# Ledger of designs, part 16: VHH binders against Uncharacterized protein YDL144C

Target 1, 356 residues: Uncharacterized protein YDL144C, of Saccharomyces cerevisiae (q07589)
Amino acid sequence: MSRILVIGAGGVGVITALSLWLKKESDVSLVVRSDYDRVLKHGYTIESCDYGRLEGWRPHHIYSSVEDAASAADNQGYNYIVVTTKNIIDGPVNSRVSNIIRPVLEKNKELHGPQLTTHILLVQNGIDIEKEIWAEFPREQYRYTVLSGIQLIGSTKIGSGHISQVGQDHLSCGAFDPQDAAAIQAANDFVRMYSNEGQNFVEFDPRVRYSRWKKLLYNAAINTSTALVGLDVPRCLEFGVNKKSTEIEVFHPAMREIIAIAASEGIIIEEEFITMFTEITRKKVFKPSMCVDCEKGQLMELEVILGNPIRIAKRNGVATPTLSILYNLLVLVQAKLKERKGLLKFDEKTATLVDE

## First folded at step 5 (VHH)

Design t13 (framework vhh_gefurulimab)
Fold by ESMFold2-Fast, scan of step 5:
Formats: sequence, C-alpha cells, structure tokens
Structure t13 (fold): chain B 356 residues (1-356), chain A 120 residues (1-120)
Amino acid sequence: as target 1 above (356 residues)
Amino acid sequence: EVQLVESGGGLVKPGGSLRLSCAASGFTFSSYYAAWFRQAPGKEREFVSAISSGGSTTYADSVKGRFTISRDNAKNSLYLQMNSLRAEDTAVYYCAAEYSLEYWGEYDYWGQGTLVTVSS
C-alpha cells in the first residue's frame, strides 16, 4: 500500500487527500498548519460536488508539520510527497518547496538508502518549478522522481476545517523528465490511485512541459492582468477602451510572447489558443487565483508564472515587452503585499528600502 | 459561430438501445473536454458521462456498464451509446464542451438537447 504525504491543507490539498483516501489504495497523511487543533479534534467538514457531504472527516494521519510527518514515518518512509502549497520563490526561504520537502527526503535517505524511491508530485502552477528540486538534491545522494500535477478544481477553504468544492476535480499527472521511466511509472501509478470513476477526472500527461506552457497562455496574460487591477475577466474585457484594448493590447500580446518563448525551446503551441482562451473566459464572472490571492493580502505566484518565463526568454533571445511591463508592475504589487506583512521595510525619513 | 447539435433521440422500449451523436462546429473540438448531461421531467440537470481530449472517460453511477461515451476528433463528433435502457433514462440529453483553465465544472458550450423517451 503506498504511503502518501500531502503537504498543504488548502482547498486543493484537502480534496487531494480525500480522493486518495476514498480510493482505499493508499495510506494518506496530511500536513495541517493553522487548522491543526480543530481538524485533530473535529475533522474536516467537506461539501464537494464530486465526493458529497462529509462531516468529521480525517485522512489516516494528520501532522502539524512536515518535520513531524517525517519523524512519524519511522522506518517506512513515504512513497509520494504531494505538494499543493503556493510556489512563491520570492517569499520566505523556509517556504521554498525544496526546504519544505527536505525533512522527508533526508529521513527517507537515512532509513532506506537506494531501496525507496520518493516520488515528488508538484501540484503547482508555473514553469521550471522542478529545477530547484534537481539543484538542491543531487541524484547521486537521493533517490527520487519529480512529477507534474495540473489540477483544475474549484475548491476553497471557507473556514477552519471547512472545504467547499464547486468545480469538478480534474488532475493531469506526468513526469517532468519525459525520459525518466521510473517517473513515468510513478505518474501512471498515481493516476490509478487517485482515480475515483464517476467522481473525478484523472489522466496521465505525456507532455508536461507543453501542458505547462499552454496553461501559461492564460496565467501569464489573464491571471496577472486581473491581479494587477483587481477585476474579474469579463470586467477587464468590457472596461477596456472600445471594449477591445484589453484583449488586443494586453492579453493577446502577452499570450503571443509566451508562445514565442515556448517555441524557442522547441515547443509549438497552436495560435488558435489565443482566441480560444480569450473567448472562453469572456463570460465567466470569476476572479483567477492570482487576483484572489492579491485581494486576500497573500503573496502571488509571480516568479513561476512571469519571472521564470522572462528569464527563459532572455536566455533564448526572445523579446517580451508586454510580459516585462506586467511583471515589473506586479513586482511592485508583490512588494506592497510584503510590506503589509512585515517582510519588507521602507524608511520614510530617508525614502529608501531597508535592505538589511 | 460555435454550435453543438445533438441527434439520435427518440422513443425506445425498455431494454432497447440508442446511439446519440453530437456534431461540433466553429471551434477546435479536439482540444475540449466533452460531456453528456440529461434533464428528466421535473428534475434538475444531471451529469451522465464525460470524455477528455485524450479519450479518458468517466460515468455517473446510474449509467455505468450500460452507456459508453466516445469521440471522433477527425469528424468533430461526440457519441453516447446507450444500452439496456430503463424508464428512468427518459430525459432531454445535452451535449456540452469545456476548456477549463482555472477549474472544471462550468461548461463553455451547450447543445439544444435531444429527447429520449423510454416507454412501452
């Protein structure tokens, strides 16, 4: 029976743990931070369009930290680490994915050596999110694979220990390294363990980097623009000059720049997706995740959605005038959020950023 | 002009079979998730079956083992093979298509529906 540790107890993480638990093919552990005491005593209240209404639900194990989960695994370790937290690489160092998973990887290495391969599934937005894992954990010292999870799900934590899911659970899981046979097998095994026929939709992703670049057509153009202005997508489109300037001069140019960056890596994204993504979102009165994060005063996934694409563009000689303006303005929005949280300090008497 | 046009509905006896078709036009159907929903008289619209762009399928418990969803991307078509039909399957059947970017569950395009009546 696979031992699976889910890190992140937001809407995505809790439903991920629930789906694995319902399938009854895994021993499921969930890391719960701020809600730990409530969940330990009373369990989760879940209202799910896929899984029904549950009261007092718990996975097999609940831990208040990754360190506690790693220690409690004793000699058995974890076969999968599923990371559902926001990937905010410009945030606090201790919140970086490599630092979050380190206790589990160190414990597994100590106890199992080469006999246990740990499969790290990143259910997070963005491009190049796997590269810090490869950089921090040399393959000659650690046995692991890195898997991509693209989860389309409308699930929100609406109170302590209370999850509301109104959009169907759809997961696409694949290997970041398409030549890694162990990662491909692990992804297919996860799809099998996660799948609950008639309740969710789960499939193997044979083209992870293509899928991530394609999703970035939307995330880098629309999530970013809505976050900057605090408006839903239909308002952004309708409020533009002549009801056209937003799509013609902001969304479409940003999307074309993403396509050009992907092409510089040999990945072709079809031009019709520019029109398709704009039209599909035209009548959906909702705020994308980055816009919601900004409104809640939470740091945005800025670097993995814009920073990394722009760095790839610079290395490959691709011009990014629209993405760069969006990025540099959102850097200021991110700094405003950091200042509000006490992570950034400005000295008004000297009119300077306090660097130290 | 985006359209989904259902066909194949009709009157059938209990235990019989019907094949529903949905013809898509005006968009790149092969890139969309596609689904069948139904609405019985006096009931809410309910999910029947869905198929991904890559061909992965899911089914409502009430139709598992009796219905088969399939697609032909070259013909921009979606199908629902309905076997062992019951009186409870009587409903207007709707074809739907979605390309979800943030979450799945809100379908972008809907057909007009085709009536299926299961009666002796």
Scores: ipSAE 0.155, ipTM 0.603, lowest interface PAE 5.7, mean pLDDT 89

Design t14 (framework vhh_gefurulimab)
Fold by ESMFold2-Fast, scan of step 5:
Structure t14 (fold): chain B 356 residues (1-356), chain A 122 residues (1-122)
Amino acid sequence: as target 1 above (356 residues)
Amino acid sequence: EVQLVESGGGLVKPGGSLRLSCAASGFTFSSYYAAWFRQAPGKEREFVSAISSGGSTTYADSVKGRFTISRDNAKNSLYLQMNSLRAEDTAVYYCAAEYSLEYSGWGEYDYWGQGTLVTVSS
């Protein structure tokens, strides 16, 4: 039976743990932070379009920290670490994905050495998100694989211990390194363990980098623009000059720049997706995740959605005028959020940023 | 411009078989997640089966093992092979297509057909 640790108890993480638990092929542990006491005593209330209504639900194990999960007395190590938290590269150092998973990866190494391979599944947006893990954990010292999870799900925490899922649970899982046979096998095994026929949709992704660039066509153009202005997608489209300027001068140019960056590394994204993504969302009153994060005062996944694409563009000689304007304005929005959280300090008497 | 047109419905005896077809036009069907739904008289619309652009499938418990969903992207077509039909399978069957973005919901599909009636009776 696979032992699986899910890190992140937001809408995505809780539903991920529920699906694994319902399949009955895994021993499921969930890291719950702010809601720990409530969930430990009373469980989760879940209202799911796929899984129905549950009261008092708990996975097999609940921990208040990753360190506690790693140090549990009866722990035999984890076969999978599923990371569903926001990937905020420019946030506090302790919130970096490599630092979040470190206690588990080091404990598995201590206790099991070469006898246990840990499969790290990143259910997070963006490009190049796996590279930090490869850089921080040398393969000669750690035995692991890195898997990509693209989750298309509308699931939100609406109260302490209360999850509402109104969009279907659709997961695409694959290997970041297409040459890593162990990673490919681990991804296929996860798909099997996650699959609940008639309730969710889960599939193996043979083209991880293509899928991530394709999703960035939407995220880098629409999530970013909506976050900047605090509007849903239909309002952005309708409020534009002559109801056309947003799509023609902002969304479509940003999307074309993403296509050009992907092409610079040999990945072709069909231009039909520019029109498709714009038209499909035209009449859906929908605020993308980055817009919601801003409204909740939470840091945005800015670097993995815009920063990394722009860095790739610079290395490959691709011009990004539209993406760069969006990025530099969102850097200011991110700084505003950091200042509000006490992570950034400005001295009004000297009119300067306080450097640490 | 955009159309989904169902065909293949009709009257069939219990234990019989039918194959439903759905012809897509006016959009890039090969990129869309596609599904069959049904609505029996006096009941809510229910999910039957779905298939991804790559061919991965899912089924409602009530039809699993009896129905098979398939697609032909070259012909822009979706199919539902229905075997071992029962009286409770009597319903109007709808073809639906969706492109997944941040989320997709059951019944929140982008394009719908007009439906085709399947009657299972002696």
Scores: ipSAE 0.047, ipTM 0.519, lowest interface PAE 6.1, mean pLDDT 88

Design t15 (framework vhh_gefurulimab)
Fold by ESMFold2-Fast, scan of step 5:
Structure t15 (fold): chain B 356 residues (1-356), chain A 122 residues (1-122)
Amino acid sequence: as target 1 above (356 residues)
Amino acid sequence: EVQLVESGGGLVKPGGSLRLSCAASGFTFSSYYAAWFRQAPGKEREFVSAISSGGSTTYADSVKGRFTISRDNAKNSLYLQMNSLRAEDTAVYYCAAEGYSLEYSWGEYDYWGQGTLVTVSS
């Protein structure tokens, strides 16, 4: 029986743990931080369109930290680490994915050496999110694979220990390295363990990098623009000049730049997706996650959604005038959020950034 | 042009009752998850109650058994019936709505009203 550690107890993480728990093919541990005391005493209240209503629900194990979960691992360790937290690479060092998972990888190495391969599933937005893991954990020292999870879900934490899911759980799981047979097998095994027939939709993703570039048509054009102006998607479309300037001069150019960057890597994204992603929320009053993050004073997933694509473009000689303007303005928004959180210091007497 | 407008706040004595209303306009309210939050002076905003598009309800432990959330989709309205009011219920009450998400969700609400003040005092 696989031992799975889910890190992140937001709407996505809790539903992920619930689906695995319902299938009864894995031993499920969940890291719960801010809600730990409430969940320890009363469990979760879950209202799910896929899984029904549950009161007092808990996975097999709950821990208040990744360190505690790692220390509690018996002689089998963890087969899967599922990371559902936001990926904010320009945030605090201790919040970086490599630092979050480090206690588990160190403990698995200490206890199991060559007997255990740990499968790290990143259920997070963006491109090149796996590269930090490969750089930080040399393959000669650690045995692991890195898997991609792309999830479209409407799951909200409405209070301490309370989850409401109104959009179907749709997970696409695959290997970041398409040549890694162990990763491909691990992804297929996860799909099998996650699948609850008639309740969710989960599939193996044979083209991880294609799928991630395709999702960036929406994230890099629409999440970014809405976050910058603090408006929902229909308002952005309707408020444009002649009700056309936003889609024609902002969304579509940004999407075409993403397509051009993907093409520079040999990945072709069908032009129809520009229309599909523009239309999908045109009549739904919806603020994408980056817009909501900004309004809540939370740091945005800026680098994995815009920073990394622009760096790839620069390396490959692809022009990104629209994405670069969006990125540079959102860098200022991110700095404002960091300053408010005490992560960035500005000296008003000298009018200069305090370097650290 | 999404608007959420709260009404029904005021001064009430301990043990009294009050009904808050939230009028939604500019969107299809019936398809949205809706909630009430409150914020007392000098404190963070806290969850009070929520209702799904299908009518399923959730309550904070502090108000369970005393408050009732309801909705009228034909009138694009959300309600909070508050009974057995206590001094600690004194706060600005906010109406909030959550739309369908195409991305990872972390428990954020899309739209907020301006708030309505409830004061429970003898």
Scores: ipSAE 0.000, ipTM 0.133, lowest interface PAE 16.3, mean pLDDT 86

Design t17 (from p6 with S52R S56T T58Y; framework vhh_gefurulimab)
Fold by ESMFold2-Fast, scan of step 5:
Structure t17 (fold): chain B 356 residues (1-356), chain A 121 residues (1-121)
Amino acid sequence: as target 1 above (356 residues)
Amino acid sequence: EVQLVESGGGLVKPGGSLRLSCAASGFTFSSYYAAWFRQAPGKEREFVSAIRSGGTTYYADSVKGRFTISRDNAKNSLYLQMNSLRAEDTAVYYCAAEYSLEYSWGEYDYWGQGTLVTVSS
């Protein structure tokens, strides 16, 4: 039976833990922070369009911190670490993915040496999110694989210990390194353990980097623009000049730049996806995650959605006029959020940013 | 214009088989998540089966082992092979398509007009 640690108890993480728990092929541990006391005493209340209504639900094990989960592993360790937290690489150092997983990875290494391989599944947006893990944990010294999880799901925490899922649970799981046979096997094994026939939709992703670039056509053009202006997608489209300027001058140019960057890496994304992605949400009144994060005063996943693509473009000689304007304006929005949270200080007497 | 057109419905005896087809036009069908729903007289519409662009399938418990969903992206077509049909399978069958984005509302973007399947002796 695989031992799986899910880190992040938001809408995505809780449903991920529930699906694994329902399959009965895994020993499931969940890290619960702000809701720990309520969940420990009363369990979760879950309203799921895929899994039904549950009261008093909890996975096999609940921990209040990653450190506690690592310590409680005893001599058995974890086979999978599933990370569902936001990836905010320009945020506090302790929020970096490599720092979040470090206690578990070190404990697994201590307990089993080279005999236990830990599979790290990143259920997070963006490109190049795996590279920090490879840089921080030399693969010759640590035994692990890094897996990609693209989860398309409408699940949110609507109260303490209360999850509402209104959009179907769709998960694509694959290997970041397409030549890593162990990672490919681990991804296929996770798909099998996650699959609940008739309830969810989960598949192996043979082309992780392609899938992530394709999703960025939407995220880098539309999530970003909506976050900048604080409007849902239909309002952005309808409020444009002659109801055309947003798609023609902002969304489509940004998407074309993403296609050009992907092509510079040998990944071809079909041009018709530009029109398809623009039209698909034209009549759906919803705010993408980056827009919601900004409105809640929470830091945005800016670097993994725009920063990293632009850095790849610069390295490969691809022009990004539209993405760069969006990025640099959102850097200011991010700084405003950081200042409001006390993470950044401005000295009005000297009119300068206080460095450190 | 965007259209989904179902065909293949009809009258079938219990234990019989029927194959439904859905023809898509006006959009890049190969990129969409596609599904079959059904609605029996006087009841709400219920989910039957779904298939991703890559071919991974999903089935409602009531049809598992009896129905098979498939697609042909080159022909912009979706199919439902129905075997071992029962009286309770009598319904109007609809094909539907959606593109899954970061947030899914659980609502399909495009729907067909339906094709009637009647299972009776």
Scores: ipSAE 0.000, ipTM 0.318, lowest interface PAE 11.5, mean pLDDT 87

Design t19 (from p6 with E98D S100T L101V S104T E107A; framework vhh_gefurulimab)
Fold by ESMFold2-Fast, scan of step 5:
Structure t19 (fold): chain B 356 residues (1-356), chain A 121 residues (1-121)
Amino acid sequence: as target 1 above (356 residues)
Amino acid sequence: EVQLVESGGGLVKPGGSLRLSCAASGFTFSSYYAAWFRQAPGKEREFVSAISSGGSTTYADSVKGRFTISRDNAKNSLYLQMNSLRAEDTAVYYCAADYTVEYTWGAYDYWGQGTLVTVSS
């Protein structure tokens, strides 16, 4: 039976663990941090449009840290590590994905060596999120694959140990390296273990990098713009000059820049997606996740959504005037959030940043 | 504990009016988007109206000009004034509060249990 460790006990992570647990084809462990004591005593209360109402639910195993989960693996290790946490590259060093998963990879290497391959599934936004893992864990020393999870779901933690899911679970799972046969097999196996016919929609993704660039048409243009101005999508569209400037001079140029960067890598994204992504939330009073994160005082997934695309553009000679302005202004918003959290300090007497 | 409680439903004749209320507790209502949805017997739940924290409103075409959504952040309350009611407005009405869902379609995180509105002669 596959042993699966889910890291991140937010709305996505808990529903991921539940779907795997309901299928009964895996042994599911969940890392629960802030809610650990409550979940140990009472389990989870889940209100799901896909899976119904559950009280006192627990996966097979619950741990308060990744280190504890790794230690408790005994001589068996984990076949899958599913990472559902926010990917905030410019946040604390200990929150980097490579540092989060390190205890499990080291333990699996120590206990099973060449007998166990660990499949790392990143259910996170952005581009180039897998490259840190390849750089930090040389393939000759560690046996693993890296898988992409693109999630379309409406699931939120509404209280301690309480999850509400109102949007159907749609997961696309594939291999970051399309030529890695082991990763392709692992992705197909995960799709099978995750699939609950009639309750969710899950599919193998044969074109991971295409899917991630396509998704960035919305994230890099609309999540970013709304976060910068603190407005929902319809307000951004209606408040523009002549009710047109936002889509014509901000959203569409940002989307075209993303298309140009993808094209510089040989990936063609159809122009019709510019219209599609602009229209899908035009009449929905809705703030994308980056805007909500900013309003809640939480750090934004800035680097994986804008930073990495811009770095690729610079390497490939693609101009990004719109994305670069959005990025550099949001760097200031991120710094404001860090200052409010005590992660960044400014000395007003000297007018200088403390500890750079 | 997050809770949304609807009230004000009832039986009304065509052309009549009703005012629905929704009381929010257990979260900072003033920071959230709020909406009304309805579900007629044997039909899917459909959007009626939404209001942002700042008071911006949107309406389904079927109710535009007849219904008015409003909020009172000091009282943690959401309202729906329903005028010129028609038989096709018969449904269970739900209030909802929104946390932003990434990609494509928004989802409302908090839901009330609903209040029945029957428009019949």
Scores: ipSAE 0.000, ipTM 0.123, lowest interface PAE 15.8, mean pLDDT 85

Design t20 (from p6 with E98R L101M Y103W W105Y E107D; framework vhh_gefurulimab)
Fold by ESMFold2-Fast, scan of step 5:
Structure t20 (fold): chain B 356 residues (1-356), chain A 121 residues (1-121)
Amino acid sequence: as target 1 above (356 residues)
Amino acid sequence: EVQLVESGGGLVKPGGSLRLSCAASGFTFSSYYAAWFRQAPGKEREFVSAISSGGSTTYADSVKGRFTISRDNAKNSLYLQMNSLRAEDTAVYYCAARYSMEWSYGDYDYWGQGTLVTVSS
């Protein structure tokens, strides 16, 4: 039985753990931080459009930290680490994905050496999210693969230990390195363990980089714009000048810039997707995740959604006037959130940022 | 010997047209993703247009509707038809190719030496 550690107990992480648990083909551990005491005593209350209503639900194991989960691995280690946390590169150092998973990779190395390969599944938005893992964990020292999880799911934590899932669980899982046979096999195995026929949709993704750029048509244009203005998608579209300016001057230009960046590095995305992504939530009163994060005072996934694409654009000579304006304004929003959290200091006497 | 050789550059007046060609030899061009980049004097290299091994195309916003990329796999050739040329299109144009199955992130395996396009009255 595969031993799977799910890191991140938000809407995505809890439903991920539930799906794996319901399939009964894996031993599921979940890292629960802020809700640990509540979940330990009462379990989760889950309202799912796919899985129904559950009270007092727990996976096989719960831990308050990744380090506790690693220490409790019972000399068997973990076959999969599923990371569902927000990927906030410009946040605290300890929140970096490489630092989050390090205790598990160190413990697996200590206990198993070359006998156990750990499959790291990143269920996170953005581009180039896998590169820091390859940089931080030399393959001469660690046995692992890196897998991509693209989740199209409407699942939110609405209270302590309380999850509401309104949009169907739709997961696409593949290998970041499509030449890595072990990663391809691990992705196919995960698809089988995650699949609950008639309840969710999960598929193997043979084109991870393509799929991630394609999703960025929505994330880099719509998540970003809505976060900046604090409006749902239909309001952004209807409130524009003549009910057209948002679509024509903001969303579509940002999407075209993403298409050009992807093409500059070998990925062609059909222009028909610009219309598809603009229309998909036009008549659904829906605030994308970045907008919700901003409203809750939580740091945004800014670097993986805009920063990294813009850096690729600069390297490959792709103009990004629309993405760059969105990015630089959201950098200010992110700084405001960091200041409120005590992560950034401003000296009003000198009117200057207090550098580290 | 692997090489990409561009041709067709020259001096044209604003509003004019020009067709660039890139001849590939020493490798199986039909299996490669191909692109055009350009570099104006004193500026960074910029992306212009790309075409997949299967023929799907995309364009930088600045050239869309004016430039057309195409390929002829039987002739191992890549083309860029440039219409309604403007002074700001003045640059050295480079063709580049990468093995599409490699999934390298932004890396191109082969680059041409470039061909100069000058748009001036």
Scores: ipSAE 0.069, ipTM 0.643, lowest interface PAE 6.3, mean pLDDT 89

Design t21 (from p6, 19 letters changed; framework vhh_8h63_2)
Fold by ESMFold2-Fast, scan of step 5:
Structure t21 (fold): chain B 356 residues (1-356), chain A 121 residues (1-121)
Amino acid sequence: as target 1 above (356 residues)
Amino acid sequence: ELQLVESGGGLVQAGGSLTVSCAASGFTFSSYYMGWSRQAPGKERELVAGISSGGSTYYADTVKGRFTISRDNAKNTLYLQMNSLKPEDTAMYYCAAEYSLEYSWGEYDYWGQGTQVTVSG
């Protein structure tokens, strides 16, 4: 039976653990931090459109930290590490994905050496998110694969130990390296273990980089713009000059720049998606995740959604006038959030950023 | 413009089989989540089956084991194969499409006009 560690006990992570637990093909461990005491005593209250109403639910194992989970693995280790936390590259160093998973990778290596391959599934937005893992954990020292999870799910933690899922659970899972046979097999195995027929939609993704660039067509144009102005999508469209300036001068140019960057890598995204993504969201009173994060005072997934695409564009000679303006303004919004959290300090007497 | 057109409905006897089809146009069909909902006289509309772009399927408890949803991305067509039909399956059947990038709200974005299925006792 596969041993799976889910890191992140927000709406996505808890439902991920629930789906795996319901299938009964894996031993499921969940890292729960702020809600740990509540969940130990009372379990989770879950209201799910896919999985029904549960009271007092818990996975097979609950830990208060990744290090505790790694230590408690005893001599068996973990076959999968599922990371559902926000990927905030410019956030605190100890919150970097590579640092979060390190205790598990070190313990698996100590216990099993090359006999156990650890499959790292990143259920996170963005492009090039796998590259820091490859850079930080050389293959000659660690045996692992990196898998992509794109999860379309409307699941929110509405209170301590309380999850509300109102949007269907749709997961696509594939290999970041399309030539890695072990990663492809691991992704297919995860799809099988996650699938609950009649309750969720889950599929193998044979084109991970295409899927991620396509999602960025929306995230880099609409999530970013709504986060900057604090408005839902229909308001952004209706409030524009002549009810047209937002889509013509902001959304569509940003989307075209993403298509051009993807094309510079040999990945063609159909131009029909520019119109389709704009129109399909026009009448949904909907605040994208980056807008919600900003409103909650949480750091945004800025680097993986805009920073990395712009760096790829610069390397490949693609112009990004619209994306660059959005990025540089959101860098200021991110800095404001960091200052409020004590992660940045400004000296008003000298009018300068304090060196850390 | 995105358009869904259902066909294949009709009168069928209890215990019989029927396949309804949905022809899609005006969008990249292969990228959409597709479904079939039905509405019987005096009842609310219910989702009976759904299928992802990759072929993962969902079925309501009322139709599990009897109905099969499938898609042909090359022909931009969605199918619902209905076996062991019961009088309770009598309803207007609607094709539905959803394109969700962040999450699905449990509601489909686009609907067809429907095709009537009547099962006699």
Scores: ipSAE 0.013, ipTM 0.480, lowest interface PAE 7.8, mean pLDDT 88

Design t22 (from p6, 19 letters changed; framework vhh_7b18_3)
Fold by ESMFold2-Fast, scan of step 5:
Structure t22 (fold): chain B 356 residues (1-356), chain A 121 residues (1-121)
Amino acid sequence: as target 1 above (356 residues)
Amino acid sequence: QVQLVETGGGLVQPGGSLRLSCAASGFTFSSYYMGWARQVPGKGLEWVSYISSGGSTEYQDSVKGRFTISRDNAKSTVYLQMNSLKPEDTAVYYCAAEYSLEYSWGEYDYWGQGTQVTVSS
């Protein structure tokens, strides 16, 4: 049986662990932080549109930290590390994905050396999110693959140990390196272990970079704009000048810039998706996750959604006037959030940022 | 696997009526927004109507009062009742299913094959 460690006990992570547990083809461990004591004593209450209602549920193993999971006396190593946490590159150093997974990757190497290949599945938004892993863990010293998980799911933690899932679990899993045969095999194996026929939808993604650029048409244009102004999508569209300026001068230009950046590296995204993504969300009264994060005072996934695309554009000579304005204004919003959290300090007497 | 099968299209005279049906399979129908979009010659794709998982409905201004969307979760079917049809309603009508908290995915959005509606004398 594959041994799988799921890191992140939000709505996505808990349902991920549940799906794997129900399939009975893996040994599932979950890292639970703030809810650890409640879950240890009482388990999870889960209300799922896919999996039904469960009371007192827990996976095979639970740990209060990644370090505890890695150092457990009975730990025989993990075949998969599934990361479902937000990817905030400009956040605290200890929260970076490479630092989060390091204890597990080191322990696997200690226990098995070259006998075990660790499969790192990043169920996170953005582009170039795999590059930090490749940079921090030289492949000569560590045996691993990096997999992409793109999940469309309506799952929320509504209380301590309480998960509500109202939208079907749709997971697309593939290899970041399309030429890595081991990664392709690991992705296909994960799809098989995750799949619960009639309950979820899960598929192998043969074109990870294409899928991630395509998703950025929405995330880089709409998540960003809504987060900046604190409005749902229909309000952004209706409140525009003549009920047209938002889509014509903000959303569509931002989407076209993403298409141009993707094209600069040989990936063609069809222009019809600009209209499709705008129109099918026009009448949905909802706030995208970046907008919700900002309202809760939580740092945004700014760098993986806008920063990295803009850096690619700059290297490839692609103009990004719309994305750059959105990015630079959201950098100020991110700084405001950091200041409120005590991560950034401003000296009003000198009117300068305190570098310490 | 996932399928959306549209039926009920055809040729109709101006002022006539048609009822489109879309039978869905392969996903948890009750959790999804269901809608109808149409490909109008010369205009491209335009959204016609949607119905939420909770039953809330919205309509494009040009069809308000003439079209009614409804769903039957027990049958995994969505309907579009079209009354007082106009030549401008001539299009291929597509059934669409989507669940998006953050984004919409064209290649992972579930679309039917389309059904042709022609309004002419």
Scores: ipSAE 0.000, ipTM 0.185, lowest interface PAE 14.3, mean pLDDT 86

